# Designs tried in a protein design chat: VH-VL binders against q8k2p6. Part 14

Target 1, 141 residues: q8k2p6
Amino acid sequence: KYTSVCVGREEDIRKSERMTAVVHDREVVIFYHKGEYHAMDIRCYHSGGPLHLGEIEDFNGQSCIVCPWHKYKITLATGEGLYQSINPKDPSAKPKWCSKGVKQRIHTVKVDNGNIYVTLSKEPFKCDSDYYATGEFKVIQ

## First folded at step 3 (VH-VL; framework fv_bebtelovimab)

Design S41
Fold by ESMFold2-Fast, scan of step 3:
Structure S41 (fold): chain C 141 residues (1-141), chain A 124 residues (1-124), chain B 109 residues (1-109)
Amino acid sequence: as target 1 above (141 residues)
Amino acid sequence: QITLKESGPTLVKPTQTLTLTCTFSGFSLSTSGVGVGWLRQPPGKALEWLALIYWDDDKRYSPSLKSRLTISKDTSKNQVVLKMTNIDPVDTATYYCAHKTFGGVIVSYAFDIWGQGTLVTVSS
Amino acid sequence: QSALTQPASVSGSPGQSITISCTATSSDVGGYNYVSWYQQHPGKAPKLMIFEVSNRPSGISNRFSGSKSGNTASLTISGLQAEDEADYYCSSYAGSDYVFGGGTKLTVL
């Protein structure tokens, strides 16, 4: 298990509503949205787009970060890739919101005495975003 | 262009209160994400942070100096004022005010644009 | 004394690269990724060169780059020029305080 790392003060991140940090050599972005903190790998699972530069929008009742490169939608709470499924053979069918499953690695955020702590996820499965979390894909911070 | 300029007395006697004013242009301290800080540098020594005020009137102070410091702003005049009580010869330094942006993307703890500085000598 | 330790001086010749280190004496200070670097010429105000470890402000030459490993941040200046001769200060935000290094005097030979 990774140890938790203090990345800043709650009162500071609440002003900008996001921050970037390097936690155990892994680059993460932390979002503050609707009273909750969410941390994930900084590079989008699709093509490594910089998620800290994206916009937060709600889709089908879930708050998502929208990657600025190709507009992929990633849920803040679970790291799921959302998309709309359209059946061109049945134009009377309403488009449905679908999930590709967990594609973006989410990390744990805890607030203690006004300090924000991030603990890296060690899930046994590989997330698509892991590819962009190391090596030549590192964001300059 | 963003510019800041410090003003105040250049000579102060021990035990007095030092009042410094930062007058700025090119930005408004009513703009979300903006802050103005005060820092100082004794001759030949390192920089030291003193205080910071944000657009929302949130005030931050150096823990070691907090009891002596008061920072305030007058948004309509584009001014930030720092007061330091019970001045001592060890407070002799060049005092700087500087611009700080939070922005909507990342939390930045850097001071990006600085005033020229004003030398304050504390002597009897 | 300082929570951030820098070498007092560093030197290089024009065209060479030099690196200035900034080491936190504890993880309470060095655990944050809010490292900035300032350049100061004699009698002048500090100028921001690098913020949040490795980001350059608009107008700063890409000859200046920053990095961090553990509790040590580094400023690297490539293609040294005479105008780079100055004092360089690192700074880190440590929760409720801004901490500054003691400064490094860069001499361009």
Scores: ipSAE 0.007, ipTM 0.586, lowest interface PAE 11.1, mean pLDDT 84

Design S42
Fold by ESMFold2-Fast, scan of step 3:
Structure S42 (fold): chain C 141 residues (1-141), chain A 124 residues (1-124), chain B 109 residues (1-109)
Amino acid sequence: as target 1 above (141 residues)
Amino acid sequence: QITLKESGPTLVKPTQTLTLTCTFSGFSLSTSGVGVGWLRQPPGKALEWLALIYWDDDKRYSPSLKSRLTISKDTSKNQVVLKMTNIDPVDTATYYCAHKTFGGVIVGYYFDYWGQGTLVTVSS
Amino acid sequence: QSALTQPASVSGSPGQSITISCTGTSSDVGGYNYVSWYQQHPGKAPKLMIFEVSNRPSGISNRFSGSKSGNTASLTISGLQAEDEADYYCSSYAGSDYVFGGGTKLTVL
């Protein structure tokens, strides 16, 4: 279990609707979207793309950050990778939205007296984004 | 290259209003995610933050000095102006303006580029 | 009095390592990961050496490193060089304020 770390003021993040922070030597991005805060590892699970530079879009009713490198879609709430499946037997059928499962580690965000706190998550034990979370892949200098 | 330069009077009498101007280049206060702050340092003493203005005209002030300070910007001239009312000999200090990054990607709570400073002496 | 406590002076010889402490409270150093360190040579403006506890701006030597434990932040300078002789100030974001230490004079013997 990690202790919570104050990363800034609510009034500051609401101005930009996102921020990056270093929490216990881990680089995270915090998004403010539709009245809610979401934190996750800063580099995309697929190839380490910078999620803090991505765009937020809704897919199948779920708000996602879209990685700017290869357009992989990651749910803000759960860190799931979303994709559209195709039916090769019936090419006229509409693609269906599916989840690859939790691929991007998300972290807990709490607001208290106008301060934003991030608590790192240990669950799941191993997550695909962990590969890019430390060491030579650091974004913040 | 980011550069900043302070200008204003070098000698001010007690009770007057001190007006300082910061002129900068290498960035614009019309660009989102940037701010300019004012700090001071009395001779031989610690640094003290005074005020800060962001690209969107959001203004922040030191709680202890807020009633005496006004910060403003002229984006077209690349200038930020600080006014301090009711000047006193204890306000004698070198005054600095400095660049800061805010938001978008990083909410930076630090000052990365500083002007050379201007010494303001308050005496009769 | 400065909000953050630093030793008034520290000294070392070329090639040695020195550490400067910066002690605050849970409302500044202990409450946020926004500690900065500034180097100031006589008659010059401060220069940012460390930001957000342990990060170096581009162009700053890796001989300078920062850390934090509880309410105390530390700046460590390894491989001490003559040009490191300067005053060092710590700073912390404090919610509605930016607070500074009293400064530490580093003397390189």
Scores: ipSAE 0.022, ipTM 0.667, lowest interface PAE 7.3, mean pLDDT 88

Design S43
Fold by ESMFold2-Fast, scan of step 3:
Structure S43 (fold): chain C 141 residues (1-141), chain A 124 residues (1-124), chain B 109 residues (1-109)
Amino acid sequence: as target 1 above (141 residues)
Amino acid sequence: QITLKESGPTLVKPTQTLTLTCTFSGFSLSTSGVGVGWLRQPPGKALEWLALIYWDDDKRYSPSLKSRLTISKDTSKNQVVLKMTNIDPVDTATYYCAHKTFGGVIVSYYFDYWGQGTLVTVSS
Amino acid sequence: QSALTQPASVSGSPGQSITISCTATSSDVGGYNYVSWYQQHPGKAPKLMIFEVSNRPSGISNRFSGSKSGNTASLTISGLQAEDEADYYCSSYAGSDWVFGGGTKLTVL
């Protein structure tokens, strides 16, 4: 239902590999990683940590942004929260990577004539990161 | 503290080349994400952006003026130089240099610290 | 490209609130989220008052606030004071260019 908004130039984001923007009163971060653009709500679904200050690392073959506050791992492509499960009945078993499902709202990124456009997503209807997406939780300064 | 100061001629004749120097302190142009821009303001008129140079020597120019402009830096002297060719009376303006930050992980599109400006008058 | 449009002048009395608008045309919409506001006293350099629509640099009074609705960004000054009398310029980054509004002269009556 949202119109696309130009947030900057491809040549500029590629220098920093990330940028922050305000799109229809919603704060987002855009990452450039391995040749692809990924946009998501700027505040981590767990406790509102600033994802634009996090590090990108691969877990179980998926590129994730790691929240700097409590090290929660969020997939760049889908917004899934990844974690390792342990089997308390078998302490010798290796931890298994699991997904909590889509927790971080992902937005659509399109490149047109060197301009980067973000279109806000309302799918899923309710997403855990929505709690931190507006109002007093603003982190962009 | 970040400070910038413009220097150069205050009176230039038409067709000459204007050379302006920005000398700064409180930051280094070897620092990733940092840039210095040049802007101007004709008397009683709006601000106009002219050029920008980044720490990695990437240069950006106003599309309408790029054929006349050259920006360069000397990181060891903490200086940025702007040259404008074929000067004309319409180029009479106060010229400013300004600091642009990038934060390493964040793209910033604003100038946070400005020099005092230097008035350049173009007349015969 | 078209420039940002501001009113030429606004006026108010001490203690009142005033708002200055900055409207982007369709050709300037690219990068319009990066709206900045600068204050300029006569004979002085511009001073950054607001960046990225609504953020204040350290040391800027909370009497100055920024907002955006549709294609129009606004600078609001509450509790107007004599020292607020100045020219105010909006700016946005439009990819290849930094575009500036024509400026608004604020007169404190």
Scores: ipSAE 0.053, ipTM 0.674, lowest interface PAE 6.5, mean pLDDT 85

Design S44
Fold by ESMFold2-Fast, scan of step 3:
Structure S44 (fold): chain C 141 residues (1-141), chain A 124 residues (1-124), chain B 109 residues (1-109)
Amino acid sequence: as target 1 above (141 residues)
Amino acid sequence: QITLKESGPTLVKPTQTLTLTCTFSGFSLSTSGVGVGWLRQPPGKALEWLALIYWDDDKRYSPSLKSRLTISKDTSKNQVVLKMTNIDPVDTATYYCAHKTFGGVIVSYYFDYWGQGTLVTVSS
Amino acid sequence: QSALTQPASVSGSPGQSITISCTGTSSDVGGYNYVSWYQQHPGKAPKLMIFEVSNRPSGISNRFSGSKSGNTASLTISGLQAEDEADYYCSSYAGSDRVFGGGTKLTVL
């Protein structure tokens, strides 16, 4: 059980449309996109790439952050890893968007009286991004 | 290496407008998340924040001084300019310009690299 | 009449630890986790020592540490060295402003 932590002012995040914060010793990124706030672990589930430096693009109707290291696509709303599959039986067919499931841990964002609060999520219980969220990956510098 | 340097008059008379220029190297004000601020320190006294300009031309001013201050940038020249109107002897101070980085971190409210400072004396 | 209250001076001997306090209100130090500390040697520009309460910039000795409890932030310098003798200023985000303490002169005896 985690308590909510005030990480900043709404007027400030709306300027850069993202921010990073340390919440209960966990590094998170908060995105402001299309009028909505989304928070997730700062390090990409694939290889620990810095998601706060990535670009936001829409894929299959879903807004995603694109990891700058290996271009993995992560949905802002659910933390799902998206990828395109091709049908080897018909290479002329349009590639299809698929989900690997929830790979990136997302956290709850609440706005109250102009302040932005983040509450860490424990669901799903095990998430691939957890590997990069603690220990050595925070210290190496 | 990030370097900043202040320039402008070292002696100004009361009621005049003070114009200070910050010239920098090692970063660009076209880079998303970057800003440059101005601060001052009267002799033997505390630091005071004056103004800040971001890469996207958004500006922030000290509430107590905002009516006297104008901050602007010329990204192509690597310069940020501060103008302060109706100068008074109490404005005698060393003026600093300083760098700040966001890189997607809008809650960074600190200055990581500072210019050497320029002393401005306001008298007769 | 600085917005944040610091002791005017503090002193210690080489090898000792000293702590400098910085007290504000719920609208600055108590309301945000955006406290920074700057070191200033005579005639020189301030140098960032601590940011966001407890983080150190690259190249800053781990002898310097920061913390906060309620409306009071603290800078602790362990293993005190002669080169640490300087003025130290705290700063905090304050909504529409950025405020500073009055400064503390550290003397290494």
Scores: ipSAE 0.000, ipTM 0.559, lowest interface PAE 11.6, mean pLDDT 86

Design S45
Fold by ESMFold2-Fast, scan of step 3:
Structure S45 (fold): chain C 141 residues (1-141), chain A 124 residues (1-124), chain B 109 residues (1-109)
Amino acid sequence: as target 1 above (141 residues)
Amino acid sequence: QITLKESGPTLVKPTQTLTLTCTFSGFSLSTSGVGVGWLRQPPGKALEWLALIYWDDDKRYSPSLKSRLTISKDTSKNQVVLKMTNIDPVDTATYYCAHKTFGGVIVSYYFDYWGQGTLVTVSS
Amino acid sequence: QSALTQPASVSGSPGQSITISCTGTSSDVGGYNYVSWYQQHPGKAPKLMIFEVSNRPSGISNRFSGSKSGNTASLTISGLQAEDEADYYCSSYAGSNYVFGGGTKLTVL
């Protein structure tokens, strides 16, 4: 288990509704959306795109960060990759929202006395975003 | 290019109010994420943070000096003003104003560009 | 009195490496990853050398590096040059405050 790290003040993150931080040599983004905090690896699981520069949009009732590079949709709450499946053999059928499973590692955020704390998650054991979470892919300079 | 310059009296008497002005260029305090702080350094001693003002008029003060300090801004003039009441010889220091940014989505807690400083001597 | 503890002085010869320590508490250096280092030449304003423990601003030589272990942050300067002779100050965010070290005078022999 990782120790929690204070990454800043709640009053400061609320000014831009997101922030980036380095926690135990791992780059994370923290989003403040609809009254809740969500933290995840900063680089998109698909090709390492900068999620902190993405847009937040709702898909099938779930709030997602949309990667600016290839528009992959990642749920804020669970780190799941969402996509629409279309059956080419039945073009009149409505597209279905599907999940690729947990692809983006999420981390725990706790607010205590106006301070924002992030605890890195070791679960799941392996996550696709881990590939881009090494020092050689650092976004923040 | 970000530049800041401090101005104000160089000699003040005990019990007076010190007023210092920071005039800057290369950024605007209408830009989201930007702030300007005041710091000081007595001759031969450590730096001390005094106050900070953000683009949204949010103000922060050193806990030990809060009762004596007022920070304000005039965004149209590119100026930030610090007032310190009840000045004392111990307040003799070089006073600096400095730029602080959030880098958009990045929360920062450091000062990246500093003015040249202005020495204020407090004597009777 | 300064909130963070630094050695008063450090010295080295050209080409050597030196390290300056900065010790605080769990409420500043140990509690946050927001440690900065400033260089100050006589009569000049402080210049940011390192921010957020180990990051360098554009234009700062890679001879300057920062690290942190527990409540102690360190600034290391490799390949010492005469122009590195200056006072060095560490700083840390401390919740409702910004705290500073007492400064270390680096002498290049």
Scores: ipSAE 0.126, ipTM 0.722, lowest interface PAE 5.6, mean pLDDT 88

Design S46
Fold by ESMFold2-Fast, scan of step 3:
Structure S46 (fold): chain C 141 residues (1-141), chain A 124 residues (1-124), chain B 109 residues (1-109)
Amino acid sequence: as target 1 above (141 residues)
Amino acid sequence: QITLKESGPTLVKPTQTLTLTCTFSGFSLSTSGVGVGWLRQPPGKALEWLALIYWDDDKRYSPSLKSRLTISKDTSKNQVVLKMTNIDPVDTATYYCAHKTFGGVIVSYYFDYWGQGTLVTVSS
Amino acid sequence: QSALTQPASVSGSPGQSITISCTATSSDVGGYNYVSWYQQHPGKAPKLMIFEVSNRPSGISNRFSGSKSGNTASLTISGLQAEDEADYYCSSYAGSKYVFGGGTKLTVL
């Protein structure tokens, strides 16, 4: 159903270390970070915030994009929402990093002869970010 | 207001080197994301892209013409220069320089403002 | 070999709509969503009308619209006016270079 779409040149994307593209009517962001490319839905699963305007920071050893609207943390590699949990039975214990599971749909990025190709992912079948991937939820430019 | 203007010889002999200068205003080639390209159009024919130079001095060339082309910039003079070696009658065309924005966040592959063009005739 | 194929000519009457097609003849071009359209009046430089398939630059009439289906992009001009008479060129990014179609002469009768 989904074919790969060329979204740009590797040398061009590496200048900005991120880019936005429309792939089969779906808005995506592609990040270049630590030598790797990561593509995901452009709008945060929480409230549709613009992930392409966020900061990349490491949490619990994982590189994440931090949504600029409500600071939700999303892993670049897997699209997982990370958060810190507290133990009410032991308030002296330090918070632990936990995952809410895959919340942000990620897409496949491949490089061929210096061209960057994005293939939209159908897995998982339903993903929280899907709600913001269509219609009236156009991202702030 | 972005403007560009091409200048150079209007008549060139075969085997010579053609040098064209693009002088621009309304933007700076020191600004991140900005580039200037060269294109040509033989009389009555389609447009053909030749070369592009970015703010960071990154240079791109049409693969079929790369061995004949050199693009350079002088950011302080607001100029971009194209040199084409071993000119031939088939190189007769109107030559355009044009502005593009890399976009920073969005990679772009179009030219938004064009110079008026300069006709270069190659004959013996 | 041309990577983008356009009809040589198209015609319409004032007030009508016309569509100009631009078909990629190679998979390198057909897979991209970086289609732009340029208008050129005789003796004048090209003017950007549409970029990235369907976006209009500021100052371009909403009578001009772009779309893409498969490997064919289309420029539609609604409410044709005499001033629309010009050559129209499609363009795309083809991996290593910018590619242009052969051009379509629009005649407003």
Scores: ipSAE 0.167, ipTM 0.733, lowest interface PAE 4.7, mean pLDDT 87

Design S47
Fold by ESMFold2-Fast, scan of step 3:
Structure S47 (fold): chain C 141 residues (1-141), chain A 124 residues (1-124), chain B 109 residues (1-109)
Amino acid sequence: as target 1 above (141 residues)
Amino acid sequence: QITLKESGPTLVKPTQTLTLTCTFSGFSLSTSGVGVGWLRQPPGKALEWLALIYWDDDKRYSPSLKSRLTISKDTSKNQVVLKMTNIDPVDTATYYCAHKTFGGVIVSYYFDYWGQGTLVTVSS
Amino acid sequence: QSALTQPASVSGSPGQSITISCTATSSDVGGYNYVSWYQQHPGKAPKLMIFEVSNRPSGISNRFSGSKSGNTASLTISGLQAEDEADYYCSSYTSSNYVFGGGTKLTVL
């Protein structure tokens, strides 16, 4: 199993409301939003857009990071891709919010004595964001 | 060109309060992401961090010395002041002030530019 | 007590390579990637040589390189020159504290 890695102090991340870190050769972004910490792979599952430069917005009652490249919406809590669905067989129906499932790998964040620890998640076994998570797509050096 | 210079008394008596001033140029503490720290080095010994102040007046102190230290800034004068109470002969050291950047999205934990240092001797 | 352990001294001849180790004495320090290295000549202020394990500030020779394996960070100096003779300090951050190693005196023989 992956060991937890101390990436900084909570007083520092609360000051910036986000930070980036390298954890076991994997680049992650940690968000502090509405009193909660959320960590995920730094590059968007769609085309590798830099999520740490995105905006946080609420959609259908869920806080999401919006990828700055193609505006894909990723839930902070679960890493799900959200989109609006239109029923072509009933054009009078209102669009509804749907999930593409977990597309962005999220990681565990724990706070202990003011220290922020990130533990990499192996679940799900395969995740779309994995393609951009290491190697030639690295953002941080 | 970032420069810093320490000033203050070179000789202090035990139990007094030591006041040191760091005067800097080439940056402003009104600029987001900048900070100034204080460090010291007793003769022939290792470096020890004392305190740090950020542009937004956020203050950090060494856990072992926190009760004795006060750091403050005067942004308009480009100065940072450190006060250390109840001075003791073991506090004899060269005192440095140093510049750092918060790092924006990446938090930094290093000092990139240092003053020349000022030797403070504590003796009765 | 120092949270980071360095050898007291290291030596080498001109043109050779040397490595200075910096080992965390607490588990927290070993988990950080915020290791920096400072060079100090006698009577002078410290100078930043390496930050965040392996990055060099502008103007620092590529003869200086940093690395980390487990809880030990290393500063490597290749092609040793007389002016490299100095004290070297490693530093990291843990528990709201900037911690420093005890320093290593490099002698160029």
Scores: ipSAE 0.126, ipTM 0.707, lowest interface PAE 4.9, mean pLDDT 87

Design S48
Fold by ESMFold2-Fast, scan of step 3:
Structure S48 (fold): chain C 141 residues (1-141), chain A 124 residues (1-124), chain B 109 residues (1-109)
Amino acid sequence: as target 1 above (141 residues)
Amino acid sequence: QITLKESGPTLVKPTQTLTLTCTFSGFSLSTSGVGVGWLRQPPGKALEWLALIYWDDDKRYSPSLKSRLTISKDTSKNQVVLKMTNIDPVDTATYYCAHKTFGGVIVSYYFDYWGQGTLVTVSS
Amino acid sequence: QSALTQPASVSGSPGQSITISCTGTSSDVGGYNYVSWYQQHPGKAPKLMIFEVSNRPSGISNRFSGSKSGNTASLTISGLQAEDEADYYCSSYAGRNYVFGGGTKLTVL
């Protein structure tokens, strides 16, 4: 198990409602949204887009970060990729929201005495965002 | 292009109040995430952080100097002002103002653009 | 007086590599990944060279690299050039403060 790393003060992150940090050589983004903290790998599982520059929107009742590169939707709470499914046998039907499963690795966030701590998650064992979390795919910003 | 320039007296007498002004261009202190800090460097010694003001008027001070320092901003003039009370010869230093953070997206704890500095000598 | 400990001086020849250490405590260098390095030529303002332990601002040569192990951060300069001769200061976020090292004078022989 990874040790927890202090990434900053709660009063600082609440000003911008997000922050980026390097935790054990892994780049993460932490979001503060609707009173809760969510941490995940900084690069989108699809093509490595910078999630810290994305917009937060609700889809099918779930708060998501929207990747600025190709508009992929990732749930803040679970790291699931959401998409709309079209029924080819009924083109007049409204598209339905579906999940691709957990695609973006999420990490645990703990607030203690005004400090924000991130602990890297090893679960799931393999996650699509892992491909962009190491090596030359590191975020430039 | 971000630029900052310090101004104020070059010679101050002990017990007076030192007032320094930082005038900047290339950014606004009404933009979320932006801050301006003050630092100083006594001749031949280490840098010391003094104070920081954010776009939302939130102010931070060095714990050891907090009782002597007041930082304020005038957004319409693109200026940040630092006041230090009860000046002493040990306060002789080059004073710098510096830009901190960027557009509200991340929290950062470093200074990326600095003014040229202004030497303040405290003597009787 | 300085919160972070650096060697007073370091020297190297053109083309060689040198490393400057910066030692703090678990409340600054060891407690956060917010270590910066500044270069200062005589009579000039400090220039940011490294931030957040190992990141380079745009326009800074990849000859400059940073690392950290426990309470000690390091700045490494490879392929030394005459213009690298300057004072180098480390800095760390410390919760409610920003702390600095005493500075290291780099001499390029």
Scores: ipSAE 0.123, ipTM 0.699, lowest interface PAE 5.1, mean pLDDT 88

Design S49
Fold by ESMFold2-Fast, scan of step 3:
Structure S49 (fold): chain C 141 residues (1-141), chain A 124 residues (1-124), chain B 109 residues (1-109)
Amino acid sequence: as target 1 above (141 residues)
Amino acid sequence: QITLKESGPTLVKPTQTLTLTCTFSGFSLSTSGVGVGWLRQPPGKALEWLALIYWDDDKRYSPSLKSRLTISKDTSKNQVVLKMTNIDPVDTATYYCAHKTFGGVIVSYYFDYWGQGTLVTVSS
Amino acid sequence: QSALTQPASVSGSPGQSITISCTGTSSDVGGYNYVSWYQQHPGKAPKLMIFEVSNRPSGISNRFSGSKSGNTASLTISGLQAEDEADYYCSSYAGTDWVFGGGTKLTVL
């Protein structure tokens, strides 16, 4: 069973607005954005790009981390992959924002007495980012 | 290639203010996540943390010594300065400055690169 | 006064293994995974050997390993060599402070 792991002090993580950690042998990134903490697998579900080196931008009203490798957009709150849908038969139509569903595993962040705790999520049962969460793809030691 | 070097007086009289300067290279205190700390070690005794300054000018002090300590930085000169007031013979120690973090991505709670240290003797 | 408790000295012969303990409280060693170990040779600055309980910086021999159980962290040095003779200090983040052990003198016989 996954227990919560203290990864740092709230004051210190807020300064950098992101941090990386190893939680139960799983590499995660924690983002502090707009007053909220978000944790997810460190490697992008698409091709294992390092999300902790990406930029946070808003798309369709949702804050996303943008993978630096192929610019895939992942919602901070839900781990959904966002993309623009274009109709090839009508190139003058404006693109629509769509979701591929939950592709990046997110984890629970809890603040207690100034400490940040991460609890790994087992839901959904399978998530695309799981493939890159193995030891062969480790980013940090 | 991170390097730090301490400088300041080697002999100080009781009640005076001790001023120490850390000059560094290989990193910048304008880089998010970076910090520089001061520590000391009296002859034959344990290390003691004194103060830390971050890239955003946030300052942390040892709770027992904070009334005597002031830490500041000059980012353009790659320098961090520590001042300790009302010096006493018990403050005789080797003083070190040390690098804490690099970049805004990783929070660390250890000092990875240290200066050579400067011995400060407090006597009349 | 040091906040963390270490034995004053330990000794071993070349090729042996030794372990140095570092005991704190739930507000430092027991409360965080931020234990570091430093090696100090006479007249030299401390050198980081272990960080975050069990991680080694690049270039540090795998003969050095770290662990933690409850409020006690341990540094183990295997295959002792003459150059390992030094003082070893543990450290832990403690929320508003960094605390240090009193140091352990390792003698290689």
Scores: ipSAE 0.006, ipTM 0.572, lowest interface PAE 10.7, mean pLDDT 85

